# Designs tried in a protein design chat: VHH binders against Putative NADH dehydrogenase/NAD(P)H nitroreductase. Part 19

Target 1, 191 residues: Putative NADH dehydrogenase/NAD(P)H nitroreductase, of Methanothermobacter thermautotrophicus (o26223)
Amino acid sequence: MKLLWTSQHIKVTVHIDGKVSKMDVLEAIKTRRSIRKYQDREVPEELIDKILDAAMCGPSAVDERPWHFIVVRNREMLEKIPEVHPYGAMVKDAPVAIIVCCDSSLEKIPGFWVQDCSIASQNILLAAHSLGLGAVWTGVYPLEDRVEGIRRLFSIPEHVIPFSVIPLGYPAENPGTRDLFDPDRIHLEKW
Short names: E, the ipSAE of ESMFold2; O, the ipSAE of OpenDDE; V2, 0.75 times the mean of E and O plus 0.25 times the DockQ between their complexes.

## First folded at step 12 (VHH; framework vhh_lunsekimig_d3)

Design t3 (from s1 with R53Y S56Q S100D; at its last look DockQ between E and O 0.18; V2 from the best seeds 0.00; counts 0 for: pae E 3.3 > 2, unsure alone 62.9 < 65, grease 25.7 > 24.2, SAP .77 > .668, placed apart)
Fold by OpenDDE, look of step 12:
Structure t3 (fold): chain B 191 residues (1-191), chain A 122 residues (1-122)
Amino acid sequence: as target 1 above (191 residues)
Amino acid sequence: EVQLVESGGGVVQPGGSLRLSCAASGFTFSDYALYWYRQAAGIERELIASIYYGGQTYYVDSVKGRFTISRDNSENTMYLQMNSLRAEDTGLYYCAAYPDEWDYGLTPYDYWGQGTLVTVSS
């Protein structure tokens, strides 16, 4: 029985009207898209707090929680980020950005911090989406030029590694959704 | 296999115009962000323009107001309209395509064309 998954175009009705529509976790995951265009509208601090709370709820290796977050609202700083991150051009157009960092001194087991910070970053994206915001993950680590650029720009200590820059705002685009399910990537019991 | 083929390069006088094309194959074109790079002699390759799947465009300051990046998803082709060309625009121009998930920068492959040469000289 070929389950004809009729691609129900889940119209993500981005309710522009500020009503935080409660989105379930599966909907958030499936409908999330990178948003690189933002409205000229401020993001309330309450929403940022909720996003950061979500960012800290993910698992980490042996509960090391190595993540730190820099919340950037200063326009001058936002405008400088694209100078050191050429793929972060949209950051200058966002009302706020979160920089996810790893404090290496908090690592209990070496190397797992990348997973930890990835989980935190993804949670930021999902939380933002669920709250009616748009965001995009712009990678910093492991590209040395970006790591050093962000480090210098924000005076980040040597033992702290900038991992990602995530601009956020109310979305001014709707790229739609994609079906990324691939049954060929699923193996039962063995490869 | 992802293939990108640049064309449209040539010799032009200062103040002239060129239109570059990048023909793409081997992937779902509409799902990719597209980029133009250039490399001048003795200088590192630089990103000069980007167009995302949603149509959003970005430019480096040196080409703003002069260059226009566009895409035709029906033809799997990206374009770079270059106006008011300057001597400093001389270089090898490359197109690249990356999926949306490219943002964290971990990939074993580069998706680059062979480039097309643009020469701006009097």
Scores: ipSAE 0.260, ipTM 0.696, lowest interface PAE 1.6, mean pLDDT 88
Fold by ESMFold2, look of step 12:
Structure t3 (fold): chain B 191 residues (1-191), chain A 122 residues (1-122)
Amino acid sequence: as target 1 above (191 residues)
Amino acid sequence: EVQLVESGGGVVQPGGSLRLSCAASGFTFSDYALYWYRQAAGIERELIASIYYGGQTYYVDSVKGRFTISRDNSENTMYLQMNSLRAEDTGLYYCAAYPDEWDYGLTPYDYWGQGTLVTVSS
């Protein structure tokens, strides 16, 4: 009958925000891993834009928003980062890296920019993960040799402090999920 | 100090088997992703197998189905069981470790053994 003319149908609920299959925030937090091996595949500019939008959604001390971001795709520049960041060798293998910086002239209250830039850095990691990318946070601040080395490489002015370098790309590894919950770290009402 | 020492290399006929060991000291073994690499004469060192903290493994196509990587955290030892060996498997075999979790690049993140020689010949 008429049923013989029908093809297989999968019922789909479409929401204004997009497909139901988007990654839940708790899933993203629990499944994100540091990814240090990347496919030889370019990351579209549109994904970098979404990641940086997410980076800027974090809270900051008195809404100071001290962060600036340098997007690095130039192969020669990526290959030079390990010369000043001795344990950042994976950066040369990434199609792109984001440098998170503090512009100290934007500080409204001294001493909180590290927290502000840490929040932005973690948001980059989570947003990349939610978009099917892998990333890793490599530390720059407070190691002065790394701060000065990155500042020189990217012509970063003296009042701007490079905080972290985050290489990212489509992952070429899958280290799996870890269960790191430790109830001994939880204190109720007092220490 | 972190130390990795390979053993179990030797001379074997084609089609034979060897079991390599990598003994580790100076770290919590379960916190590391572990790797076997090999280097034939005149060739760059190549990754051949990996085992992660969660037990997931990876093998390059040329050894898939013939080699098995495993770890014993209680003995601080990683193993590579090599079966159906071929002449092209000849080379120095290195174990390597780096933290399964990333420490922001605050300490050296890759450690290497000295290598153990595997020779496949008639």
Scores: ipSAE 0.194, ipTM 0.530, lowest interface PAE 3.3, mean pLDDT 85
ESMFold2 (binder alone), look of step 12: mean pLDDT 77; pTM 0.761

Design u1 (from s5 with Y35F Y98L S109K; at its last look DockQ between E and O 0.62; V2 from the best seeds 0.00; counts 0 for: pae E 6.2 > 2, unsure alone 64.1 < 65)
Fold by OpenDDE, look of step 12:
Structure u1 (fold): chain B 191 residues (1-191), chain A 123 residues (1-123)
Amino acid sequence: as target 1 above (191 residues)
Amino acid sequence: EVQLVESGGGVVQPGGSLRLSCAASGFTFSDYALFWYRQAAGIERELIASIYRGGSTYYVDSVKGRFTISRDNSENTMYLQMNSLRAEDTGLYYCAALPSETDYGLTPKYDYWGQGTLVTVSS
């Protein structure tokens, strides 16, 4: 039975109206898009708190929870980020950005922090989307020039590793939705 | 087939102006981030300007205030207005495009590049 996945264009009606439309977790995952254009509108602190709460709810290796978050609202600092991260141009146009970092001193098992911080970063994106915001993951680690650039810019200690920069705001673009399901990537019991 | 074709290069005196164009075909232009690179003789290719789907722009410090990147989605064309040109601006200028779905701010190996247009700033 070929499940004809009718690509129902789930019109993610991003209700721009302040009403936090509650979307379920599957909807959030399926309809999330990278947003690189933002309205000239501030993001309430309450929403940032909710996003950060979600960021800290993901699993981590042996519950090491090595993540730290820098919330950046200062316009000067936001405008400087593209200088050390040229492909993060949209950061300067966002009302706020979250920098996800790893404190290496909190690692209980070496090397799993990348997974931990990735999960935290993804949760930020999903939470933002579910709250009617748009965001994009701009990678910092493992590119040395970006890591050191962000480190210097924000005076991040040597034992702390900047991992990602995530600008977010109310979306000013609508890229639509994507159907990314690929049954050829599913293997039953064995490869 | 994806194609990018640069034009507008030439010889100009210091302080002069040029406008480069990049004509695109074979892909949905409006869904791509666009980039200008340049390569001077003996120097590695460098990113000089970018414009994303939403209109966000980047400029390398050396061209800030002098160069302006823009796009016309109706014409599938990207532009680089270059004013107050300097000798150090001499080089081969390349147009590149990346799908906007390229996450993490990375440039994959399958970047589409044009053949370049030569800009020579000389007295």
Scores: ipSAE 0.620, ipTM 0.835, lowest interface PAE 0.6, mean pLDDT 91
Fold by ESMFold2, look of step 12:
Structure u1 (fold): chain B 191 residues (1-191), chain A 123 residues (1-123)
Amino acid sequence: as target 1 above (191 residues)
Amino acid sequence: EVQLVESGGGVVQPGGSLRLSCAASGFTFSDYALFWYRQAAGIERELIASIYRGGSTYYVDSVKGRFTISRDNSENTMYLQMNSLRAEDTGLYYCAALPSETDYGLTPKYDYWGQGTLVTVSS
């Protein structure tokens, strides 16, 4: 991995095996879309490692870093997820999924783990996108039936809370970008 | 005005077929995940089939192989083809829609619901 900086335009440049990847952060944020169709193509372990590295770079309340990740590649397990998460049907079609969890024993200040795991989840989506992958966040917490179902399915202990299931793979669709800017949501100085 | 309007319900004998339609207006249909629910008397609505923007489908076991969900984005219409109908399929059938990007797969609340169409399977 190699980072390059220019004095005129500051860009984060990533080298992988001599190849340069140039995706501006704002471009990544604006072009990332939920991807629910994937090519029949394995995702290399190296890319999953980079994605999880990025997930762990997020800020957390008082640096508590409460997150844990389960990487699921087993076909039978992926196919069982819709049984407890019916709106996660695309997970069975993905080559891999990441389950973002909170280990509540790592909380240093109660209740902020939701923000912490949300940040990690969004970083997974952005990192996957920057690496040419597509992903979607499927919700688990705070839906109790889904939390218990995923916990049971993956043998997750009681003090660990499954937060999200994120299937990912090389995209087989391109939904395009959206223009969601709404100036009415911006309040100057006060409400 | 956002609307979802179901149609195609009716009375049918066991083993028969029926095709339900859900016509949508007032939103960007192609960006939404779409759902069929049914509600038997005295029972809460149950999800029976889903179709996502990317074409992925889901069916509960009780209808798998008998029902087919589909969508026509050019006509802003979703369909449910129901074959081999049974008495247990009797109920009000509703369509629902959620934006795919931010729905988090929530089931307790949908942005939009239809009014329902009645299906009665009786000898």
Scores: ipSAE 0.015, ipTM 0.444, lowest interface PAE 6.2, mean pLDDT 85
ESMFold2 (binder alone), look of step 12: mean pLDDT 77; pTM 0.766

Design u2 (from s5 with Y35F Y58D Y98L; at its last look DockQ between E and O 0.35; V2 from the best seeds 0.00; counts 0 for: pae E 5.7 > 2, unsure alone 63.6 < 65)
Fold by OpenDDE, look of step 12:
Structure u2 (fold): chain B 191 residues (1-191), chain A 123 residues (1-123)
Amino acid sequence: as target 1 above (191 residues)
Amino acid sequence: EVQLVESGGGVVQPGGSLRLSCAASGFTFSDYALFWYRQAAGIERELIASIYRGGSTDYVDSVKGRFTISRDNSENTMYLQMNSLRAEDTGLYYCAALPSETDYGLTPSYDYWGQGTLVTVSS
């Protein structure tokens, strides 16, 4: 019996007391980890609003802001997402998920919507982390089976492209932090 | 049944070498990024080495140049070659199969852990 590391020994600093200690941006970036285990605890709407506000603050090509967000709290729907997203099992365990989408009709310059939605998705992750939540980016686009699956499940119009599914919750794991700095990936003035 | 079984731990002198093995069974080994963690007494568990599905590797600074992680998908086994061992390398070493941090849901969702193998570096 492989003992799954029970969360018991992981001091998840869950800021319980509503005082979201403000994490500086560099700390948020450096300490953020994908979180795939969540507490049986609801996420307040206020935090979701803050996260979505952050999601909409990123740059976009010519300020096209093509993003849309589906906030999913319904347990039945959360449980169905893994059926069309093979490696999205953690979604069913989350109290809420955000689906980031692109409205192609809002795109002004072709092809930049992927960058726009990526930035929005990353801002969701960073904001969540800064607020004491855990999240993980599960990619939908460009995998056609996942795109179509999420589209059907949520009745998303053809001109709207589901991009990512991001489950969120209070963390029930602490994977630690890593130093990912690699000076060999930095080139000065030329390759 | 999913199993990760570490082996190769033991007592070595400073400057010595050990090779750890992690034998996996019960899941699709090739679908997972693999990791070595260690935990020293009184210290939080530390990720020390990573090998991803594509074969790329990462190391924490404290083990860079001394440790080498590798995998053999045909044998469902991961390895950690540890050279130039130091007293601070002492600890329980865990093998883990985890979804990759940056795979965006391109790896399985479940985490698997071994029971650990003890490495003691002492004079």
Scores: ipSAE 0.193, ipTM 0.589, lowest interface PAE 1.2, mean pLDDT 89
Fold by ESMFold2, look of step 12:
Structure u2 (fold): chain B 191 residues (1-191), chain A 123 residues (1-123)
Amino acid sequence: as target 1 above (191 residues)
Amino acid sequence: EVQLVESGGGVVQPGGSLRLSCAASGFTFSDYALFWYRQAAGIERELIASIYRGGSTDYVDSVKGRFTISRDNSENTMYLQMNSLRAEDTGLYYCAALPSETDYGLTPSYDYWGQGTLVTVSS
């Protein structure tokens, strides 16, 4: 059976080598999977710029935009991340990783920066997927040992909080999609 | 050392039952999605049953209603109860602990595989 885009129930996986994906936003949301195996292939700076532009398009509490991003391509630095992130082994195999951080000095309303950085992190995943890349969110905050380890490794100042590490690259695996819609989670008018 | 060890394979008649076990050492199952795969002679390895951290399960159609995957995190073991066995169920059965495909980095990123246990269904 040939893979077709249709409104009927099918499994869809989109990989476009060397070209920008023309993926519908709902398709991107439904088909994005965590990718932990990457081709030995560089990710062009242009694609990283598009991904970071998407990351910064998210809403933030009172437009505080507390996020900062560290783009890591250096092999030795990528190989050190697993030393301080016990479940980040795939990062050493990625051509690039993005560290999403909160600059607490930019907070305008306390307590919403986690939502702000979560929005940016999810936008990175979706943008990468729409561009034919695979990525995975590896959690840093609120795990204190991971926060301190990443802060030390990348010389992140005390007032800046590393939130997530997102390795990405051209995928070397295809886990497929799952139908996760559950109508029992939907409540009309009240619980 | 970190490893997975399957057990419980053997020879059984059609219609019979077997219970496979998968025991982990050197790590805990609780952070992993757990899987059973099988490989028949001359055929690629196939996923047949999954159990996730939250306890939800998934099965390939050919085993639905006949096989039941379960986990006992306190014993660091996973099981596959195989009922109503058929000749086509013959093969090597592997357990695996793989990173969650829906998790955002709180489960281990390393794959662990067992060496397999043979199930033969014949009379």
Scores: ipSAE 0.031, ipTM 0.377, lowest interface PAE 5.7, mean pLDDT 85
ESMFold2 (binder alone), look of step 12: mean pLDDT 77; pTM 0.766

Design u3 (from r1 with D31N R53Y E101G; at its last look DockQ between E and O 0.07; V2 from the best seeds 0.00; counts 0 for: pae E 8.8 > 2, unsure alone 61.2 < 65, grease 24.9 > 24.2, placed apart)
Fold by ESMFold2, look of step 12:
Structure u3 (fold): chain B 191 residues (1-191), chain A 124 residues (1-124)
Amino acid sequence: as target 1 above (191 residues)
Amino acid sequence: EVQLVESGGGVVQPGGSLRLSCAASGFTFSNYALYWYRQAAGIERELIASIYYGGSTYYVDSVKGRFTISRDNSENTMYLQMNSLRAEDTGLYYCAAEPSGWDYGLTPSEYDYWGQGTLVTVSS
């Protein structure tokens, strides 16, 4: 008998012979596609928790961790996002969206919060994919009208900057995998 | 009605120059990334030049140094100056506009606007 770290009060740790299936990280990176069509199917809160845990695992400039997340499930609010984000039309069809924000009061090194929130946003996409969900990153920052529109819609304070809106759900499309490797983009030792 | 209209195509000798224009009606370019695509016979449209709302440009290797993309947001017009034209530059030239959103994973998105194309023929 082996003693596993995971508590036996969690379903996935009840038996030694029980195993949790995992997607290989390279496979997740290579097979993730932007998904803009979703099943009419609720996304369990447990999956959102796992996705946000993954989002917060990213590195940040001097460990500033400037990110905040708004989880949006309210149908009326999801339907209003396209009014201020015209190319976020698929958000109204998603069961849930995550808004990635920067709290500028947490910024320790000026200007790196964009990289920090980009890392968190990409981790959301990968974690969602690994859990059988589809997602797409729709841009908010640096488009001033979108930033202000989202800030107003969600009562986001002045010192907090909405960065991205990420709708997600169980996929209703399969765009397939792309082979994007381009060896001409690789430079050895110098440009 | 929203549309893009290309103009400035024509027949030109090798080594010659043309200036293409792309004018928008029904919307303004200000928040759009703008593109020139080329379609030669039997080939899918290929991106040849881009200009982003911040002014950054991109060119494929085959046109670098010969073509220049520019935009005039006050006139809702984008341009492609084509110099030192070669026979392989022959094709239909399309302009496209894409919102400067960060919608990763598709090109072009279903929300893009396209023109009808202007023909460039490089022949003796």
Scores: ipSAE 0.012, ipTM 0.192, lowest interface PAE 8.8, mean pLDDT 82
Fold by OpenDDE, look of step 12:
Structure u3 (fold): chain B 191 residues (1-191), chain A 124 residues (1-124)
Amino acid sequence: as target 1 above (191 residues)
Amino acid sequence: EVQLVESGGGVVQPGGSLRLSCAASGFTFSNYALYWYRQAAGIERELIASIYYGGSTYYVDSVKGRFTISRDNSENTMYLQMNSLRAEDTGLYYCAAEPSGWDYGLTPSEYDYWGQGTLVTVSS
């Protein structure tokens, strides 16, 4: 039985009016899009706090919680990030960015920090979206030039690894909806 | 089929100007980030400028203040205005496109759409 999944047009309701969207978790996941254009509007600190709270609620290997977060609002610093991140041009236009980092000294099991920081980064994106903000994950790790660039720019210690830069703001674009479900990627009981 | 076609290359003297164009077809142009790359002889291809669908731009340091990237969504065309050209600007210039749905902002890969390039020669 080919479940004809009717392409339910997931309406990405980008709340441009800054109202806190009351999205359930599935709606947030399904409707989230990368946003690279922002309004000339500040993001309240309380929203950043909520986002960071969400970022820290994800699982981590053996509960190692290796993540650190740099919240960047300084315009000069935001404008410098694109200089070391060629695909981070939108950061200079955002009112705030969060840099997710790993403190390697907190690792209990080697190598799982990438998963831990990925979960934290995704939670930032989902939380932002659920709060009526737009965000995008700009990859830093594992690209050495970006890692070192961000490290130098923010004076990040050697044992701390910058992982992602996530600009945030009220969205000034609507990328539309997408359907990413692929039943061919689902295997039952065996490959 | 996605197609990018560069034009506007040629021979110019140092201090001269050129305007490159990249005509796009086969995709929704407004939903793509666009890039200019160049490759000099014996050197790896390098990103020199980018413009996102939201209008944000990036420039490599060597071209800052001299080059301007722009896009016209109504014409499905990206431009690179190159002023104060130098000998070191000589190379094959490529247009690339990246879907807006992409995350992470990865370096150029096989996933990008590429043109065939247009040659820019700066010589006295």
Scores: ipSAE 0.162, ipTM 0.637, lowest interface PAE 2.1, mean pLDDT 88
ESMFold2 (binder alone), look of step 12: mean pLDDT 75; pTM 0.746

## First folded at step 13 (VHH; framework vhh_lunsekimig_d3)

Design v1 (from u1 with S56Y; at its last look DockQ between E and O 0.30; V2 from the best seeds 0.00; counts 0 for: pae E 7.8 > 2, unsure alone 63.7 < 65, SAP .69 > .668)
Fold by ESMFold2, look of step 13:
Structure v1 (fold): chain B 191 residues (1-191), chain A 123 residues (1-123)
Amino acid sequence: as target 1 above (191 residues)
Amino acid sequence: EVQLVESGGGVVQPGGSLRLSCAASGFTFSDYALFWYRQAAGIERELIASIYRGGYTYYVDSVKGRFTISRDNSENTMYLQMNSLRAEDTGLYYCAALPSETDYGLTPKYDYWGQGTLVTVSS
């Protein structure tokens, strides 16, 4: 609860819903799982807006921000994605998918757009998880047959490169948490 | 032929023990995270325990301290040791091998499920 003051010298109490759904960032990172089964339940537009806002908060090479996003809810289009993405079968069962793309005309340092779009893609996964949704990253770039297939299916122009397809929805599975920490991967001062 | 075959279910008195086994074949067992699910009549399957390829485990609160999940990659077998069984543990127990988190959708990964083994806790 925050107390807000106005120029008319009144006390304004801003009440946030007592059910504040905040997930600690380390918890979100450690508990996020690839979710490939979804409830038959719509995802509100407001949640997609929050996810895309988070996607755009990532750093980018020299602040080039090369990302564009295609939000796909149309059932017929979602069902066509597996035809051009052989390991994206779960997309047909998702209520919505986000296609992360690079506009190469925004690229300021060649090749760093891959890191930029990877950061945006991971932010989508984490934001979805924090909102009670499940998602999975399905790779498109650098597989040329997938890139060409997705570009054709969504009429993506030649200078725009589809990077990833991320289906999401309310999860219909709970694969549990993991502990993947491996101290042998940590090198102090030198290899 | 991909198979997950559960065994070791049966009827046991409250406070008793059972050990379930899940024998796997037809896929690269060591590459998968493995799971035990439980389904009581008329309820969705619920996750009860997980074991990952690095040996790390997870348990739902209702079984923590009573159940122990383990795997033997040389025998392609996962186990669930169930101690201090309660009436609410009654149900159909499924093993599952679910896709890895780290593949970026670059290789085919499929869900594999067993047919289930029945555990009945009755007095």
Scores: ipSAE 0.013, ipTM 0.319, lowest interface PAE 7.8, mean pLDDT 84
Fold by OpenDDE, look of step 13:
Structure v1 (fold): chain B 191 residues (1-191), chain A 123 residues (1-123)
Amino acid sequence: as target 1 above (191 residues)
Amino acid sequence: EVQLVESGGGVVQPGGSLRLSCAASGFTFSDYALFWYRQAAGIERELIASIYRGGYTYYVDSVKGRFTISRDNSENTMYLQMNSLRAEDTGLYYCAALPSETDYGLTPKYDYWGQGTLVTVSS
């Protein structure tokens, strides 16, 4: 199955009037890239709400929906995140970050919360991209030092596990698209 | 096979300059984030600088204003310009690479490290 994927150039049409062009789901998935450079521009609350709405629309184990979200706009707090996340330096340059957390008390089946929060995190990335924003997934769990660092920084209760930190903003880079399709990873009926 | 080869290390006096290079092969260089680490004797390896595919750079405070990380995608090479070197900059300098989309802020695994190049700052 040679799917000829033509390198679609992400035309980020920045409409001056603030209207975000609608991106279909496949386009969002295929053209999404991690963005680590952001414009000096605030992200409207309306867009964050849409992103968070999308984050909560994913499936979860037995519909446990264990996720919580911390929206961080405070400049001082954003600047502190890199102190506990050495690969999260871009967070300090973002106008906003979302911290995805798991409330373990909501977990119904042990261990699936990682999948649940991953789905939520991915939906954040896709939604952000579809809205003309750039974002990147910086891992917190399962690295203990990062988990505890974020926990302390944001006074997160013991039963709540910080999972990911996702800075987002209007992109100040264009990395292009990737072709990641690999037919060798597809097995029909058997390995 | 992914290969990273550091070069440019040497002995220099305090206040001197060195330029390190990291030659990369075996992967799509332009789509990777690149990192410089260093390890002083008896000290854990530490991240000192990074450059992402879009040119975003990070520096630890101790090297800010003195070190400059850059990349040449056409040559599959990353550089570290080191100015105003100090004795505390002495160590083995390592190059590392991570896929830009799947790193999640993780340290590179074993296959993404070079052999290192030694920098000695001594009077």
Scores: ipSAE 0.058, ipTM 0.578, lowest interface PAE 2.3, mean pLDDT 88
ESMFold2 (binder alone), look of step 13: mean pLDDT 77; pTM 0.766

